# Designs tried in a protein design chat: VH-VL binders against Prolyl 3-hydroxylase 1 (P3H1). Part 33

Target 1, 115 residues: Prolyl 3-hydroxylase 1 (P3H1), of Gallus gallus (Chicken) (q6jhu8r557to671)
Amino acid sequence: SHLVCRTAIDEKQEGRSDNSHEVHVDNCILNAEALVCVKEPPAYTFRDYSAILYLNGDFEGGAFYFTELDAKTQTAEVQPQCGRAVGFSSGSENPHGVKAVTKGQRCAIALWFTL
Short names: E, the ipSAE of ESMFold2; O, the ipSAE of OpenDDE; V2, 0.75 times the mean of E and O plus 0.25 times the DockQ between their complexes.

## First folded at step 21 (VH-VL; framework fv_ciduvectamig_arm2)

Design z5 (from v2 with light chain Y99W; at its last look DockQ between E and O 0.82; V2 from the best seeds 0.73)
Fold by ESMFold2, look of step 21:
Structure z5 (fold): chain C 115 residues (1-115), chain A 122 residues (1-122), chain B 110 residues (1-110)
Amino acid sequence: as target 1 above (115 residues)
Amino acid sequence: QVQLQQSGPRLVRPSQTLSLTCAISGDSVSSNSYAWSWIRQSPSRGLEWLGRTYYRSKWYNDYAVSVKSRITVNPDTSRNQFTLQLNSVTPEDTALYYCAREWPEYWAFDIWGQGTLVTVSS
Amino acid sequence: QSALTQPASVSGSPGQSITISCTGTSSDVGGYNYVSWYQQHPDKAPKVLLYEVSYEPSGVSSRFSGSKSGNTASLTISGLQAEDQADYHCSSYTSSKTWVFGGGTKLTVL
């Protein structure tokens, strides 16, 4: 598990649009140009399911989102909320990222499971 | 917490083998969470990744193309270390050598050894 | 002849923002979001500043930010301070399961 925090400092970062976490896949090496995710060590190929647990909600921005393999076409979005959990399979079916945090601090715990 | 401590000779003659050791404290060389790399630095080429070793149910190695014919990176689980051997060295192998922990969660080198300056000269 | 191209040097005055570029190919910077940046002070080992193009680990100043467009990644240092004077290196994962580094950039704070 990992504690993951993103902070906007010195007040609101004016309309910042760059991602807080770039699109990736939890158990393979994503090449978004080639539309392939290579499941090979030292990637964590043994991860079967992932979960994110949000620790707070007193921030702006920071939405969690899923994409197609191109890392650009958004397919779903989840707004963080204190105590909200997001569960998903760790493979190439679920590329995901985190949008910019524009005010405050977003904190979450990442968890991984092996079947 | 986790630290990498390097050791090895600082002068090597041309055509000989350069051998360096990296001792790990606070973590295991056989951890399935990390990989263990050697990186060198010279004024002419900057930082240059050489190769790595890692355990994932078995031992794996990956090496840079430029040195693949001359390099070996080996784990030593009993001493919790990993080593670099670079054969047939020339003066262009003179560099500051680092060992580093690779963290595939973020695909970066998050912990580095102190560095060992190795001179290849007669 | 490093695999990734960085400017040899950049300079700036305290309080300004500066940007360091890192240009590769579609086989490294262009294909992957596995670009990281390292700060190196004299006689010290490199220290990671950014992971995955723009991710900043806890304990690193928020004055460092990163981005990528095409085959070029960029490190931006805002609010330049004297202690930022150092060498800066970029790295990228490659399609051959290796890493490549830039040649490094010496930042001078005027």
Scores: ipSAE 0.542, ipTM 0.837, lowest interface PAE 1.8, mean pLDDT 87
Fold by OpenDDE, look of step 21:
Structure z5 (fold): chain C 115 residues (1-115), chain A 122 residues (1-122), chain B 110 residues (1-110)
Amino acid sequence: as target 1 above (115 residues)
Amino acid sequence: QVQLQQSGPRLVRPSQTLSLTCAISGDSVSSNSYAWSWIRQSPSRGLEWLGRTYYRSKWYNDYAVSVKSRITVNPDTSRNQFTLQLNSVTPEDTALYYCAREWPEYWAFDIWGQGTLVTVSS
Amino acid sequence: QSALTQPASVSGSPGQSITISCTGTSSDVGGYNYVSWYQQHPDKAPKVLLYEVSYEPSGVSSRFSGSKSGNTASLTISGLQAEDQADYHCSSYTSSKTWVFGGGTKLTVL
């Protein structure tokens, strides 16, 4: 598991398009340009499932989102909520990122499972 | 707290082998969460990644093309350290050498040794 | 692998915002979101500021932000302070399973 906290940047509150965590895949090396995710070390190829648990809700922004392999085409978005958990398989079928936190501090626990 | 402590000779003659050791404290060289890299820095070439060793059910090594034919990065589980061996050195290998922990979770080098200036000179 | 391209130097006054660019190819910066930035003060080892383009590790000021477009990653330092005077290095994972660094940028705070 891993504790992840992200604090909003004060000077960029309006019209933000940046991410707090860019699109990646948990168990392979994502090359978005080549539209491939190579499942090889030193990436954590042994990860089968991933989960995010939100520890607080007194922030704005910080949405969790999924994309295609291109790391640009959004396929789904999950709004953070205290106590909410998001689970997904760790492979190339679930490239994901986190949008910028626009206010406050977002804290979550990242979990990974190996079968 | 994880720390990397470097040791080894700071002067090497041309054609000889440069050898450095990086002792790990607070973590294991055989951790499946990290990789252990050597990076060097010089005024002429800036920062240059040389290679790494890491354990993922078995040991792996990756090396930069520029030094691949001359480099060996070895783990030592008994002493919880890893080493750099660079053969057939020339003055071009003079640099400040760093060992570093490579963190594939976020793909960065988050822990660095103190650095070792190695001079190749006759 | 050739080094990533950074400006040799940049300067700014306290309170200003500056940006350092890091340009590579589709085999590194353009292909992966595995770009990291490091701050290095004289006689010190590099310290990671950002990883995966824009993510800040614990203990790093929110004044540092990162972005990427095409083959170019950018580090922005807002509210420039005297302590920010240092060398800054970008790095990227490559398609060859290696790392490449930029040439480094010297930041002077006026």
Scores: ipSAE 0.864, ipTM 0.945, lowest interface PAE 0.5, mean pLDDT 94
ESMFold2 (binder alone), look of step 21: mean pLDDT 91; pTM 0.936

Design z6 (from v2 with heavy chain A108G F109M I111V; at its last read DockQ between E and O 0.78; V2 from the best seeds 0.78)
Fold by OpenDDE, fold request of step 22:
Structure z6 (fold): chain C 115 residues (1-115), chain A 122 residues (1-122), chain B 110 residues (1-110)
Amino acid sequence: as target 1 above (115 residues)
Amino acid sequence: QVQLQQSGPRLVRPSQTLSLTCAISGDSVSSNSYAWSWIRQSPSRGLEWLGRTYYRSKWYNDYAVSVKSRITVNPDTSRNQFTLQLNSVTPEDTALYYCAREWPEYWGMDVWGQGTLVTVSS
Amino acid sequence: QSALTQPASVSGSPGQSITISCTGTSSDVGGYNYVSWYQQHPDKAPKVLLYEVSYEPSGVSSRFSGSKSGNTASLTISGLQAEDQADYHCSSYTSSKTYVFGGGTKLTVL
């Protein structure tokens, strides 16, 4: 498990398009341009499931989102909420990222499970 | 806290083998979370990733193409360290060598050794 | 793999924002979101500032932010401070399962 915190920058909050964590896959090496995710070391190929647990809610932005392999086409978005947990399988079926935190500090615990 | 301590000769003759050791404290060379890399830095070439060793149920190595034919990165589980061997060195291999912990979770190096200046000279 | 392209030097005054570019190819920066940025003060080892283009590790100032478009990644330093004077290096994972670094950028705070 990892504690992940991101603090918003104090400028250029309007119209931000950057992310606090770019799209990636937890158990393979994502090449979004080639539309492949290679499941090989040193990636954590043994991860089967992932989860994010939000530890606070006094921030803005920081939405969790899923994409297709192209890392561009968003397929789902989850709004952060204190105490909310987001769980998903760790493979290439769930490329995901975190949108920019626009205010405050976002803290979450990342969890991974191997069956 | 994880620390990397480098050691080894700082002067190597041309055609000889450059050998460095990186001792790990606070973590295991056999960790399934990290990889252990060697990187060198010179004014002419900047930072250059050389290779890594890591354990994922078995040992793996990856090397930069530029040094693949001459490089060996080996783990030593008994001493919790990993080594660099670079054969057939030339003055072009003169550089400040770093060992580093690579974190595949985020695909970068989060812990670095203190660096070892290795000069290749006759 | 050839080194990623960075400007040799950039400068800024305290409080300003500066951006350092890192240009690669589809085999590295363009293909992967695995771009890292490192800060290196004189006679010190590099220190990671950002992972995966924009991820800020614990202990790193929020003044550092990153983005990527096409084959170019960018590091932005806002609210420039004297302590930011250092060399900055980008790195990217490559299709050869290796890393490639940029040539480095010297940042001078005026």
Scores: ipSAE 0.902, ipTM 0.955, lowest interface PAE 0.4, mean pLDDT 95
Fold by ESMFold2, last read:
Structure z6 (fold): chain C 115 residues (1-115), chain A 122 residues (1-122), chain B 110 residues (1-110)
Amino acid sequence: as target 1 above (115 residues)
Amino acid sequence: QVQLQQSGPRLVRPSQTLSLTCAISGDSVSSNSYAWSWIRQSPSRGLEWLGRTYYRSKWYNDYAVSVKSRITVNPDTSRNQFTLQLNSVTPEDTALYYCAREWPEYWGMDVWGQGTLVTVSS
Amino acid sequence: QSALTQPASVSGSPGQSITISCTGTSSDVGGYNYVSWYQQHPDKAPKVLLYEVSYEPSGVSSRFSGSKSGNTASLTISGLQAEDQADYHCSSYTSSKTYVFGGGTKLTVL
């Protein structure tokens, strides 16, 4: 599990377009141009399910989003909220990323499960 | 905190085997969270990734194509270290050699050894 | 030589912003979000500055930022300081399950 915090600590971070976490998959190696996710070591192939637990909600930006394998076509978005959890299968069906935090600090716990 | 300490000879004759050791403190070479890489640096080639070893239910290796026929990276769990062997060396193998811990969460090298300058000459 | 192309040198004055490019192919920088940047001072081992294009690990100055477009990744150093004088290396994961590095960029602080 990981404690992950991203902070928009300077006043110039509003409206930024860079991601806080680039699109990836939790148990395979995503090649977004080839539209393939290779499930091989040393990737964490033993992860079956992922969860994110948000520790706070007093920030702007930082939206969690899912994409197609192209890492570009957004399919869903979750707004972080204190105590909200997002659960998803760790495989290639759920490429995901986190948009820039534009104000405040986003903190979450990432969890992975093996069945 | 994790530290990597390198050791090994600094002079190797052509056609012999270059052997280096990287000792790990604060982590296990058999951790299923990391991989263990060798990287070398020369003025003409810059940084060059050579290969890795890692444990995921069994031991794995991956090697750069340029050295694949001559390289072996082996773990030693009893000493908590990993080694580089590069066979049939030539003066082109003269370089500053680093060991590094690879973190597959982000696919980068987060801890580096101090470096060992190895000269290949007769 | 290096699989990734970086400028050989860049320079800037204290307080300025500097950007270093790292250009690869669709088999590395273009295909993967697994680009890292390393700082190396003279006679020292490299130290990671950024992972995953733009992820800044704890203990790294917020003056370092990263981005990627197509086959080119960029490292930006804002508010240039004397201690930023060093070599900078990019790396990428590849479709061959290996890493490749850039040739390195020497940053001179004027």
Scores: ipSAE 0.654, ipTM 0.872, lowest interface PAE 1.3, mean pLDDT 89
ESMFold2, look of step 21: ipSAE 0.638; ipTM 0.864
ESMFold2 (binder alone), look of step 21: mean pLDDT 91; pTM 0.932
OpenDDE, look of step 21: ipSAE 0.891; ipTM 0.953
ESMFold2, fold request of step 22: ipSAE 0.649, 0.643, 0.639; ipTM 0.868, 0.865, 0.873
ESMFold2 (binder alone), fold request of step 22: mean pLDDT 92, 92, 92; pTM 0.938, 0.938, 0.936
OpenDDE, fold request of step 22: ipSAE 0.898, 0.896; ipTM 0.954, 0.953
ESMFold2, last read: ipSAE 0.630, 0.615; ipTM 0.857, 0.862
ESMFold2 (binder alone), last read: mean pLDDT 92, 92, 92; pTM 0.935, 0.940, 0.939
OpenDDE, last read: ipSAE 0.896, 0.897, 0.897; ipTM 0.953, 0.954, 0.954

